# Ledger of designs, part 24: VHH binders against b0bn94

Target 1, 137 residues: b0bn94
Amino acid sequence: AEVQQLRVQEAVDAMVKSVERENIRKMQGLMFRCSANCCEDNQASMQQVHQCIERCHAPLAQAQALVTSELERFQDRLARCTMHCNDKAKDSMDAGSKELQVKRQLDSCVAKCVDDHMHLIPTMTKKIKESLSSIGK
Short names: E, the ipSAE of ESMFold2; O, the ipSAE of OpenDDE; V2, 0.75 times the mean of E and O plus 0.25 times the DockQ between their complexes.

## First folded at step 20 (VHH; framework vhh_7nfr_2)

Design w2 (at its last look DockQ between E and O 0.04; V2 from the best seeds 0.00; counts 0 for: pae O 7.1 > 2, placed apart)
Fold by OpenDDE, look of step 20:
Structure w2 (fold): chain B 137 residues (1-137), chain A 127 residues (1-127)
Amino acid sequence: as target 1 above (137 residues)
Amino acid sequence: QVQLQESGGGLVQPGGSLRLSCAASGFTFSKYAMSWVRQAPGEGREWVSYISRSGGRTYYAKSVKGRFTIARDNVKNTLYLLMDSLKSDDTAVYYCARGPFYYEWDSGKYTMTFDYWGQGTQVTVSS
């Protein structure tokens, strides 16, 4: 089970790094440059500068929430799958199955969960990137 | 001197409600976005909610969305967090934080960084 968790974690980490590099990092740069530009307008009122900075900042916050939400959804989904595996294992034990047999079944079940969810990562990644690209536009 | 002081925490039963307040001083409150961040025992700090300088934009962590409402009064220099339908998992110290000013991947998740924090107020949800 541990090796399965490592697999999915590695895949998720890779996805996150991709999102960071291709989307979040760029958004950060835009936010800073945008804010700097706000400050360079010496003809603007204080209120206008404040509002300008606010607009510069908000997209990144939205991006944060979006990425977190998607990851949590994925993790929750995987967790539910593995929880069902655990429940089945418990039921088998209660039914008198041998421990080693139950362990093997559990491992197989968890592996299936991980495999199925890893297959979802590319689609999830695409969705996240598309959503991030639409933020602030 | 920048100061943030939280209040309103306490013990509440599951399903209950609380309203947290954060009194800000030592800076122009309306010039800064504000956030609530919480930390459960033995866990890292978790961003909860964000509100823009004007209050026109708000964002929430998935775990609290639909249950919590962030608000601010720029005249009173006060930040609020209305917490409804509280759960045991909401038990944490809740901090008022100025910002965010930066975003980074940290400890397995994206996190916001803030420049000032309050001392926090304890929220305990228990039967």
Scores: ipSAE 0.017, ipTM 0.270, lowest interface PAE 7.1, mean pLDDT 89
Fold by ESMFold2, look of step 20:
Structure w2 (fold): chain B 137 residues (1-137), chain A 127 residues (1-127)
Amino acid sequence: as target 1 above (137 residues)
Amino acid sequence: QVQLQESGGGLVQPGGSLRLSCAASGFTFSKYAMSWVRQAPGEGREWVSYISRSGGRTYYAKSVKGRFTIARDNVKNTLYLLMDSLKSDDTAVYYCARGPFYYEWDSGKYTMTFDYWGQGTQVTVSS
C-alpha cells in the first residue's frame, strides 16, 4: 500500500541520513584531506599520487559497501515476508473468499511485514554505526 | 532508458521445461534485486520469484516452489527463469521486473514495488 511505502521510506531515509551525518561525512572529509596531501609531493610520479589517493578512499568505500549490504538484507527480508503474504492471499482466493476480503487480508499482512521490519531498523542502525567505527582500526 | 527484454517463451506440453531469459540494459543490473511476475489472461499479476542483487538469496511463490529456479548472470546482465514440470496453470505472460524493495542512493528513494517491466514473453502449457 501507499501508506506502507511512505512509512518505510521515512524510516530508511532517517536511518541513512543519521549514518551519513554522524559517520560517513566525517570519513569523507578525512578522505579529501588525505587525498589533498597526496598531491603535495612534487617528487611523486603520477602513478604514486594515484595510488596514494586510492589508499585514502579505501575506508569510505568500505563504509559505503557495508551500509549497502545491510540495506540489501533489509530489502530481502521484506521481499520474503511479502511473498508469504501473497501465498496466503492466493490460498484464501482458492478457498472461495471474496475478492474484497482477500484484498483487506493481504493489505493487513503486508502492513504487519512492514511493522515488524520497521522495529528492526534501530538494531540495524546500531550494527552499522558499530561496524563503521571499526573501519580504520 | 531502462530496458528489460524477455525471451524463451513458447508452447510446451505438460511436464515439459522452458528457460526464460531477460536481457537488461540502461542501468547497473548488479545493483538491483530482480523478479519474475506472470499474468494469465483475464487475471491479475502474480509475483512468481525474487532474486537478490548478488544472487545469494532467492524466493518463490508457493505455486512454483520446487519447480522453478530463478538465476542471474551479473556479467551478462541477464535474468533467468528455469521452469520445470510445467502445468496448464503456468500458462501466462511472464514479465521480467526490476525490484521490489530497493534503495536508491542518489535519490534517497525506497521502492516497495516493481518500477520497470519488460514487454513479456508468452508461455503456453497445453496438451
Scores: ipSAE 0.361, ipTM 0.705, lowest interface PAE 3.0, mean pLDDT 85
ESMFold2 (binder alone), look of step 20: mean pLDDT 81; pTM 0.811

Design w3 (at its last look DockQ between E and O 0.06; V2 from the best seeds 0.00; counts 0 for: pae E 9.1 > 2, placed apart)
Fold by OpenDDE, look of step 20:
Structure w3 (fold): chain B 137 residues (1-137), chain A 127 residues (1-127)
Amino acid sequence: as target 1 above (137 residues)
Amino acid sequence: QVQLQESGGGLVQPGGSLRLSCAASGFTFSRYAMSWVRQAPGEGREWVSYISSSGGRTYYAKSVKGRFTIARDNVKNTLYLLMDSLKSDDTAVYYCARGPFYYEWMSGKYTMTFDYWGQGTQVTVSS
């Protein structure tokens, strides 16, 4: 089970790094430049500068919510799958199955959950990147 | 000096509702975006909700979306968090925070940073 969790984590981490590199980092750069430009307006009032900076930050706030939401959705889905595995294991134990057999079944079930969900990561990544690209336009 | 003072926390049963308030002083409240952030025992701080200075834009963490509503009264210098359908997992200290002002991506997590925080108010959801 631990090995399976590591597989998922590695795949998710890779996706996150990709999103950071291709989308978030660029958005951050834009935000900083935008904010810097706000500060260069010597004719603007304090209120106007603050509002300008706030507008610069808004896309990243949206990006935060979006990426977090997608990751949580993925994690929740996987968690539900593994929870079902646990439930089956408990049922087997209650039915009088041997512990070693149940463990093997559980491991197999979890492995299947991981495999099935890892296949979703590329599609999820694409969706996230597309969504992020539309932010601020 | 900038001050943020939360109130409204307490003990509530699952499915219950609470309304948190944050009284702001020492700065022009209407110029700043505000956020709610919570921290459960043994956990890191988790961003909950964001509202723009004018109130025109709001964002929510997935975990609270559809249940929580962030609002503000710029005349009263007060930030609100309406919490409905509370769950045990909502148990945490809830902080009012000014901002965000900075964003960073660290350790696989995109994080907001804030410049001022309140002392927090305890919310406990338990049967």
Scores: ipSAE 0.016, ipTM 0.263, lowest interface PAE 7.5, mean pLDDT 88
Fold by ESMFold2, look of step 20:
Structure w3 (fold): chain B 137 residues (1-137), chain A 127 residues (1-127)
Amino acid sequence: as target 1 above (137 residues)
Amino acid sequence: QVQLQESGGGLVQPGGSLRLSCAASGFTFSRYAMSWVRQAPGEGREWVSYISSSGGRTYYAKSVKGRFTIARDNVKNTLYLLMDSLKSDDTAVYYCARGPFYYEWMSGKYTMTFDYWGQGTQVTVSS
């Protein structure tokens, strides 16, 4: 279970870094340029400048919410799989299986959950990047 | 400092109901998934239920599915476990726990383990 958590952590970290480098960082730069442009209109009132800047932040906020939502969906799918493994382990203990046998079965079940869900990461990454590109329309 | 405080345990007859509460402080409660975990005397800890950070997704151990309901109030920073149709096998100390599945945006970390626990509340089901 600790080893499997590290595998998932490393894969998700790599995906998040890829999305940050390729998409989020660009959107952050656009947000700052947009905000700076709001300040260049010498005819605008103070309130108009503040409202302009607020609008500049919306695309980045939406992007961060989308990434968070997709990661939570991935977490939920993996959680369901590992919870099924826990149910099987409980059944085995109730049937009188020895603790070592149950632990080995549980570890194998969780490892399979992780292997199966690792296959989902490329598709999730592609979906995230496509969704982020649509924010700019 | 992260703190979790359970309450609402007690003695109840088989078939009875209880509502457990967990007050959370020291962190942004609405950003974290939460779980209930129980421990019967002389046994290891058993995961009971999970709820996502928004409350939109819930999961239950097979032993409690259909009888227990997990809920959260992100305004009051409180986690709940509504326990119906209680059985003697439900006798345990019940802990609220942060995790196991949460995401830290700044660090990019994704954790499958529980990182903070409460002190627990005793639930006893006997005739």
Scores: ipSAE 0.011, ipTM 0.286, lowest interface PAE 9.1, mean pLDDT 82
ESMFold2 (binder alone), look of step 20: mean pLDDT 83; pTM 0.827

Design w4 (at its last look DockQ between E and O 0.04; V2 from the best seeds 0.00; counts 0 for: pae O 5.5 > 2, grease 25.2 > 24.2, placed apart)
Fold by OpenDDE, look of step 20:
Structure w4 (fold): chain B 137 residues (1-137), chain A 127 residues (1-127)
Amino acid sequence: as target 1 above (137 residues)
Amino acid sequence: QVQLQESGGGLVQPGGSLRLSCAASGFTFSRYAMSWVRQAPGEGREWVSYISSSGGRTYYAKSVKGRFTIARDNVKNTLYLLMDSLKSDDTAVYYCARGPFYYEWSYGKYTMTFDYWGQGTQVTVSS
């Protein structure tokens, strides 16, 4: 089970790094340049400069919400799958099955959960990147 | 000098409600976005809610969305946080903060930076 958890974690981490490199980092650059431009207007009031910076930051806030939402959905789905595995294991134990047998079944069930969900990561990644690309446009 | 002073914290049972206030002085309150940030014992600071200078835009952490409401009165120079359906996990020191002014990405989450903070008010949710 631990090995399976590591697998999915590594896959998710890789996805996050990809999203950061290809989308978030660029958005950050835009935000900083935008903010810098706000500060170059020496005729603007403090309020105007602040409001300008706020507008510059809005896309990143939206990006965070989007990525977080997608990750949470993914993790929630995986968690539910694993929970079902645990429930089955418990039921088997209650039915008098041997512990070693139940453990094997549980491990197999969890492995299947991980495999099935890892297959979703590329699609999820694509969706996230497409959505991020639409932010601020 | 810029000052932020929180109030309204206390002990409340799960499911209860509290209203926090933050009195601002030493700057033009209506020109700045404001936020609530909390810190639980042994944990890092967690952003809770944001409100734009005009109050037109509000954002919430997922953990409090649907339960907390941020508001401001620019005439009274006061920031509010209405907390409903409180949970034990909401136990923390709640800080009023001016900003954010910066965002930093860190492994799937943005960290907000603020330039001024209040001293905080303790919120304890316990049966």
Scores: ipSAE 0.021, ipTM 0.297, lowest interface PAE 5.5, mean pLDDT 88
Fold by ESMFold2, look of step 20:
Structure w4 (fold): chain B 137 residues (1-137), chain A 127 residues (1-127)
Amino acid sequence: as target 1 above (137 residues)
Amino acid sequence: QVQLQESGGGLVQPGGSLRLSCAASGFTFSRYAMSWVRQAPGEGREWVSYISSSGGRTYYAKSVKGRFTIARDNVKNTLYLLMDSLKSDDTAVYYCARGPFYYEWSYGKYTMTFDYWGQGTQVTVSS
């Protein structure tokens, strides 16, 4: 299970860092330039300047929510797969199977869940980057 | 400092109902998937139910599907388990747990385990 944790962690971390460098970071730069421009409006009230700055931050917030949402979908699918593994292990225990055998079967089942879902990461990454490119244009 | 505090357990007759609550503090509750895990006497821990960080997706172990409902209130930072049609087999300590499968942006960490647990609340179903 530690090996499967590291596999998923490394793959998801690499994907998120790639999305941050290629897409999110550029949006942060735009956000700061936009916000600085809000502060130059001599006719705006204090509240209007604050609202202007909040609008400048909206695209970045939208982008972060999008990435979080896509990660949540991936996470939910992996959780469902793993829960089925736990159900199978419980059924085997209730049927009288040996504890060592059940543990090996559970570990193998979880490893298959991880392997299957690792194959989805490249496609998820491409979808995220395409969606992020649409924000602000 | 992450804290999870369960409540709502007790003694109930078969066929009865209970509502478990878990108060969360010390973290941004709405950013994390949450689960209920139970431990029956003499048994290992069993993953009972899962709810996504937004509450939009839920999953249940086969043994409780159709009888239990997981829910969350991200404004009140509270996780719930609504338990109906209780059976003797549901007797266990019920734990609120953070996770699994979540990503923390600030640290760049992805977790596929339960990293924080409550103290548990006892549910006893006796005839």
Scores: ipSAE 0.456, ipTM 0.764, lowest interface PAE 2.4, mean pLDDT 87
ESMFold2 (binder alone), look of step 20: mean pLDDT 84; pTM 0.841

Design w5 (at its last look DockQ between E and O 0.59; V2 from the best seeds 0.00; counts 0 for: pae O 5.3 > 2)
Fold by OpenDDE, look of step 20:
Structure w5 (fold): chain B 137 residues (1-137), chain A 129 residues (1-129)
Amino acid sequence: as target 1 above (137 residues)
Amino acid sequence: QVQLQESGGGLVQPGGSLRLSCAASGFTFSRYAMSWVRQAPGEGREWVSYISSSGGRTYYAKSVKGRFTIARDNVKNTLYLLMDSLKSDDTAVYYCARGPFHYEWSGTKYTYTMTFDYWGQGTQVTVSS
């Protein structure tokens, strides 16, 4: 189970790094340059500069919310799957199955959960990147 | 520093009720899914309930479904577990856990973790006549 957990974690991490490199990093650069420009207005009040910076940050905040939302859905789906595996394991134990057998079944169930959900990652990645590309236009 | 502190455990008779609380600090509570996990003596840790970061999604182990209710207050940074119709088999140490999956934006870095990376110290729940 631990190996399977690490496996999907690595896949998700790779996706996040890809999104960061191809989308988020660029957005961050834009935000910083925009904010720097806000600071160049020597005639602006503190409040005006702050509001300007907040506007500069808005696209990145939206990007964060979008990625978070997608990951939450993925998280929830995978969590439910693995919890169902645990429920089955409990049922098997209650039915008198041997602990070692139940463990093997649990490991197999979790492995299937991971496999099934890893197949979703490319599609999820594409969706995220497409959505992020529309932000800030 | 991330901290999770459980409270509300105790001794109760079968059929009784308890409400557990978990005070969270040191992180943006509203960005993380949370779980309750319990461990009975001599047993492994068992998932009890899951709640999404927004609270919009909940899930329960079959053993507690219909009896337990997980909730959260993101303003108070608190996780709850309402336990009704308690049974002897519910006797365990109950842990508040961050996860099993979470994500965080640190300003320059976005991370995703699918492990329970933080646990409370646990609170003892004993159901006995």
Scores: ipSAE 0.018, ipTM 0.359, lowest interface PAE 5.3, mean pLDDT 87
Fold by ESMFold2, look of step 20:
Structure w5 (fold): chain B 137 residues (1-137), chain A 129 residues (1-129)
Amino acid sequence: as target 1 above (137 residues)
Amino acid sequence: QVQLQESGGGLVQPGGSLRLSCAASGFTFSRYAMSWVRQAPGEGREWVSYISSSGGRTYYAKSVKGRFTIARDNVKNTLYLLMDSLKSDDTAVYYCARGPFHYEWSGTKYTYTMTFDYWGQGTQVTVSS
């Protein structure tokens, strides 16, 4: 279980860093430059400047929400897989299997859940990057 | 400091209903998936229900599916377990637990956890047969 946490953590870490470098950082730069331009209009009211700045921040907020949503979907699917593993372990305990054997079976089941879901990370990453590239268009 | 406080346990008749609550504080509740875990006398812990951080996805152990409903209120930072059609096998201490699984990103930092990292003190549910 602890070993599987490190595997998922490292894979998600690499994906998040890639998305930040390729997409999010560029969007942050655009947001700041857009906001600075809003402040250059000396004839705009205070409310107009604030609304201009809010519009500049909307694409980045949308991007952050999209990344969070996709990672939460990944997390929830992995959670369902591991809950199924717990159901199998309980079935084995109820059938009289020894505790050590059941724990080994549970660990193996969770490892398979992690393996299966880690194979989905490249596709998830590609979808995230494509969706982020479309924001603001 | 993360705190989870359960309430609502008690004695019920078979076929009866109970509503458990868990007040959460010390963390951004809406960013965490939450679970209910129970422990019957002399047995190990059983993960009985899971709810996603937004509340949009819920999962249940086979032993409680169709009878229990997990819900959350992200404004009040409260987790609920609505238990219907209770059976003697549901007698246990019920724990509110944070997780498993959490991903958080703040722009420069992110974390990922695969285990239940915080637990409440538990509330006793007893179903007489």
Scores: ipSAE 0.336, ipTM 0.704, lowest interface PAE 3.0, mean pLDDT 85
ESMFold2 (binder alone), look of step 20: mean pLDDT 81; pTM 0.798

## First folded at step 21 (VHH; framework vhh_7nfr_2)

Design x1 (at its last fold request DockQ between E and O 0.66; V2 from the best seeds 0.00; counts 0 for: pae E 2.8 > 2)
Fold by OpenDDE, fold request of step 23:
Structure x1 (fold): chain B 137 residues (1-137), chain A 127 residues (1-127)
Amino acid sequence: as target 1 above (137 residues)
Amino acid sequence: QVQLQESGGGLVQPGGSLRLSCAASGFTFSRYAMSWVRQAPGEGREWVSYISNSGSRTYYAKSVKGRFTIARDNVKNTLYLLMDSLKSDDTAVYYCARGPFYYEWSSGKYTMTFDYWGQGTQVTVSS
């Protein structure tokens, strides 16, 4: 099961890194430049500068929240799938199935969960990137 | 340092109720999903329930669904497990665990595992 977890973790990690590199990093740059400009206003009050910086940060915060939300949804689905596998395993045990057989079935079930969810990653990635591209526009 | 401490376990009769608590410290509690995992004697670990960082998403193992309720107080940094209609099969050591999912934007770290566990609290259901 750990091997399966590592597979999906690596896949998601790669996706996140892609999103970070292609979308989030650019937004961070914009945020920093925007914030720097806020600080250059020598006529502005502290409150005004703070508000300006907050406005500069809003798109990035929204982007991060969006990515996090999508990841959580993905992870929730995977968790439910895995727990469902556990439920089946327990049911099999209660029905008198052999331990080794149940273990194999569980492993197979979890593997299928991981495979099925890994297949969703490209679509999820596309959706995330498309959504991110619309932020701030 | 990350610390998780369970409490609330004990001996209860079938049909009884218990409320487990898990006090969390050493990290921003509200940013992490949390889970309860139990281990009965001679059995493997069972993922009992998990709750998202905000508490908006929860899931339960079939064996406890309808009887157990996972909740969290992000102000108090506390995770709860309300256990009603307890059965003998619920006898186990109950662990709170951080995870299994988290992404740290500041470090770029992504995890899909229970990375921290409490010491566990014993729940015994017996007549």
Scores: ipSAE 0.405, ipTM 0.714, lowest interface PAE 1.3, mean pLDDT 92
Fold by ESMFold2, look of step 21:
Structure x1 (fold): chain B 137 residues (1-137), chain A 127 residues (1-127)
Amino acid sequence: as target 1 above (137 residues)
Amino acid sequence: QVQLQESGGGLVQPGGSLRLSCAASGFTFSRYAMSWVRQAPGEGREWVSYISNSGSRTYYAKSVKGRFTIARDNVKNTLYLLMDSLKSDDTAVYYCARGPFYYEWSSGKYTMTFDYWGQGTQVTVSS
């Protein structure tokens, strides 16, 4: 489980940092320029300026929600896969298998869950970047 | 300080029903997937049920599927386990647990374990 946690941590962190550098930073810059433009209308009320700035923040908030949503879907799938591994381990213990053997079998099952789900990270990353690009338009 | 407190356990006859509750505090409850884990006397812990942070996805161990329902209220910060058609095999201490599998954005850490547990509530199914 420590080995599998490090593998997932590294892969997810790399994906998040890639999306941040390539997409999120550009949106953050646009948000600030948009907000500065809101302040240029001398005739706008304080409330109108505030509302203008709030609208400028909407694309970045949407982008962050998309990344969070995709990551949550990934973790839910991994949890389901791992729960099946626990079912198999319980079946083995109920059948009288030794604790060490059951632990090794459980670890192997979890490793396969991680392998299968890590193959999905490139597709998840592509989906996120495509969705973020459409927000910037 | 993260706190999880279970309630609703008790003695019930076979075929009966119980509703367990878990009050959560000290963290943003709606950010975390939650689980129920049980431990029968002399046995290891068994992962019974999982619910996603939004509540939209739920999973169950084979031993309880179709009989138990996990739910959450993110306004009240409360996790539930509705237990129907109880059997003697369901006799155990039931724990509310946070996780597993969540990513901490500030540190870049992915946690694959249950990191916080309640003290447990006893469920006894007997004639």
Scores: ipSAE 0.541, ipTM 0.800, lowest interface PAE 1.7, mean pLDDT 87
ESMFold2 (binder alone), look of step 21: mean pLDDT 81; pTM 0.807
OpenDDE, look of step 21: ipSAE 0.162; ipTM 0.583
ESMFold2, fold request of step 23: ipSAE 0.317, 0.299, 0.382; ipTM 0.681, 0.668, 0.721
ESMFold2 (binder alone), fold request of step 23: mean pLDDT 82, 83, 82; pTM 0.822, 0.822, 0.821
OpenDDE, fold request of step 23: ipSAE 0.368, 0.311; ipTM 0.693, 0.660

Design x2 (at its last look DockQ between E and O 0.83; V2 from the best seeds 0.00; counts 0 for: pae O 3.0 > 2)
Fold by ESMFold2, look of step 21:
Structure x2 (fold): chain B 137 residues (1-137), chain A 127 residues (1-127)
Amino acid sequence: as target 1 above (137 residues)
Amino acid sequence: QVQLQESGGGLVQPGGSLRLSCAASGFTFSKYAMSWVRQAPGEGREWVSYISRSGSREYYAKSVKGRFTIARDNVKNTLYLLMDSLKSDDTAVYYCARGPFYYEWSSGKYTMTFDYWGQGTQVTVSS
């Protein structure tokens, strides 16, 4: 269980850092430059400047929502898989299996959930990067 | 500091209904998936239900699916468990728990466990 925590933590963190460096940070820079330009129009009203800045933030907000949504989907799938493991453990306990045997079965089931979902991370990363590339269009 | 406080437990007859509430404070509730976990007398803890941070995804243990409904109100920072068609096997202390499986952007930490728990509320189903 502790080793599974570390495995997932390292993989998800690496994916997030990759997406941040390659896509999100660039969009953040563009947002700030766009916002600064909004402030340079001396003829704009206060409301016009605020609206201009708000428009500059939209692409970054969309990108952050997309990454957050993909992470939530990944997390929810792990939760569903792990709940299925808990169902199997309860079924074994109700059938009279020994507690130690049930614990070993549960741990093995959770490890398989982690293995299966870690194999999906490269595909998830590719999908995120492709979707982020289209936001600036 | 994170605080979770359950309420709404009590004694009900088989076939009855209860609505559990969990008041959350000390953290941004809408950023976290939440769960209900129960512990029957003399047994280990059983993960009963899970709800995603937005409420868009809900999962249930096989033993309660179709009878229990998890919900959340991210404005009131409250988690709910609506329990219908209660059976004696549902007798347990019910805990509100934060998690599992969430990524914290500020620290880069991914958490796979229930990191905060309430004190629990007793649900007793007997005739």
Scores: ipSAE 0.480, ipTM 0.782, lowest interface PAE 2.2, mean pLDDT 87
Fold by OpenDDE, look of step 21:
Structure x2 (fold): chain B 137 residues (1-137), chain A 127 residues (1-127)
Amino acid sequence: as target 1 above (137 residues)
Amino acid sequence: QVQLQESGGGLVQPGGSLRLSCAASGFTFSKYAMSWVRQAPGEGREWVSYISRSGSREYYAKSVKGRFTIARDNVKNTLYLLMDSLKSDDTAVYYCARGPFYYEWSSGKYTMTFDYWGQGTQVTVSS
């Protein structure tokens, strides 16, 4: 199970890093430059400057919310799959299967869950990046 | 420091009901999925129920489905487990656990394991 956890962790981390480098970091830069411009308006009131900065921050906030939402969906789906594996394991134990055999089956089931979901990550990544590219435009 | 503290356990007759609570502190509760896990005497830990960060999704082990309800209050930083129609087989120590899958955007951390556990609360179902 630990090996499987590492696999998912590495894949998700790689995806997040990719999204950060290619999308989020650029959006952050835009936000900072936008905010800096807001601060250069010496004729603006405090309220106007704050509103300007909030508008500058909105795309990044939306981007972060989007990424978080997608990862949450991924998380929930994988969790559901793993819980089904546990249910099967319990059923096997109740049926009189040997503990070692059940553990092996559980490990195999979880491995399959991880494999199946890892295959979704490239598509998820593409979707996220495409969505992020449309934010603020 | 991350802390999870269960409460609400006790002795109940078959068919009875209990409500467990888990008080969370030391972290942003709303950023993490939460779970209940139980361990019966002489058995391994069993994943009982899962609830997503927002509470929009919840899942149950087959053994408790239809009888248990997981809920969370992200304002109060509290996780709940409503247990109805309790059976002798439900006797176990019940643990509040953070996870199993969670993501925190600020850190980029994503894991599929439970990283924190409470001390557990004893639930005994007996006539």
Scores: ipSAE 0.075, ipTM 0.526, lowest interface PAE 3.0, mean pLDDT 88
ESMFold2 (binder alone), look of step 21: mean pLDDT 81; pTM 0.812

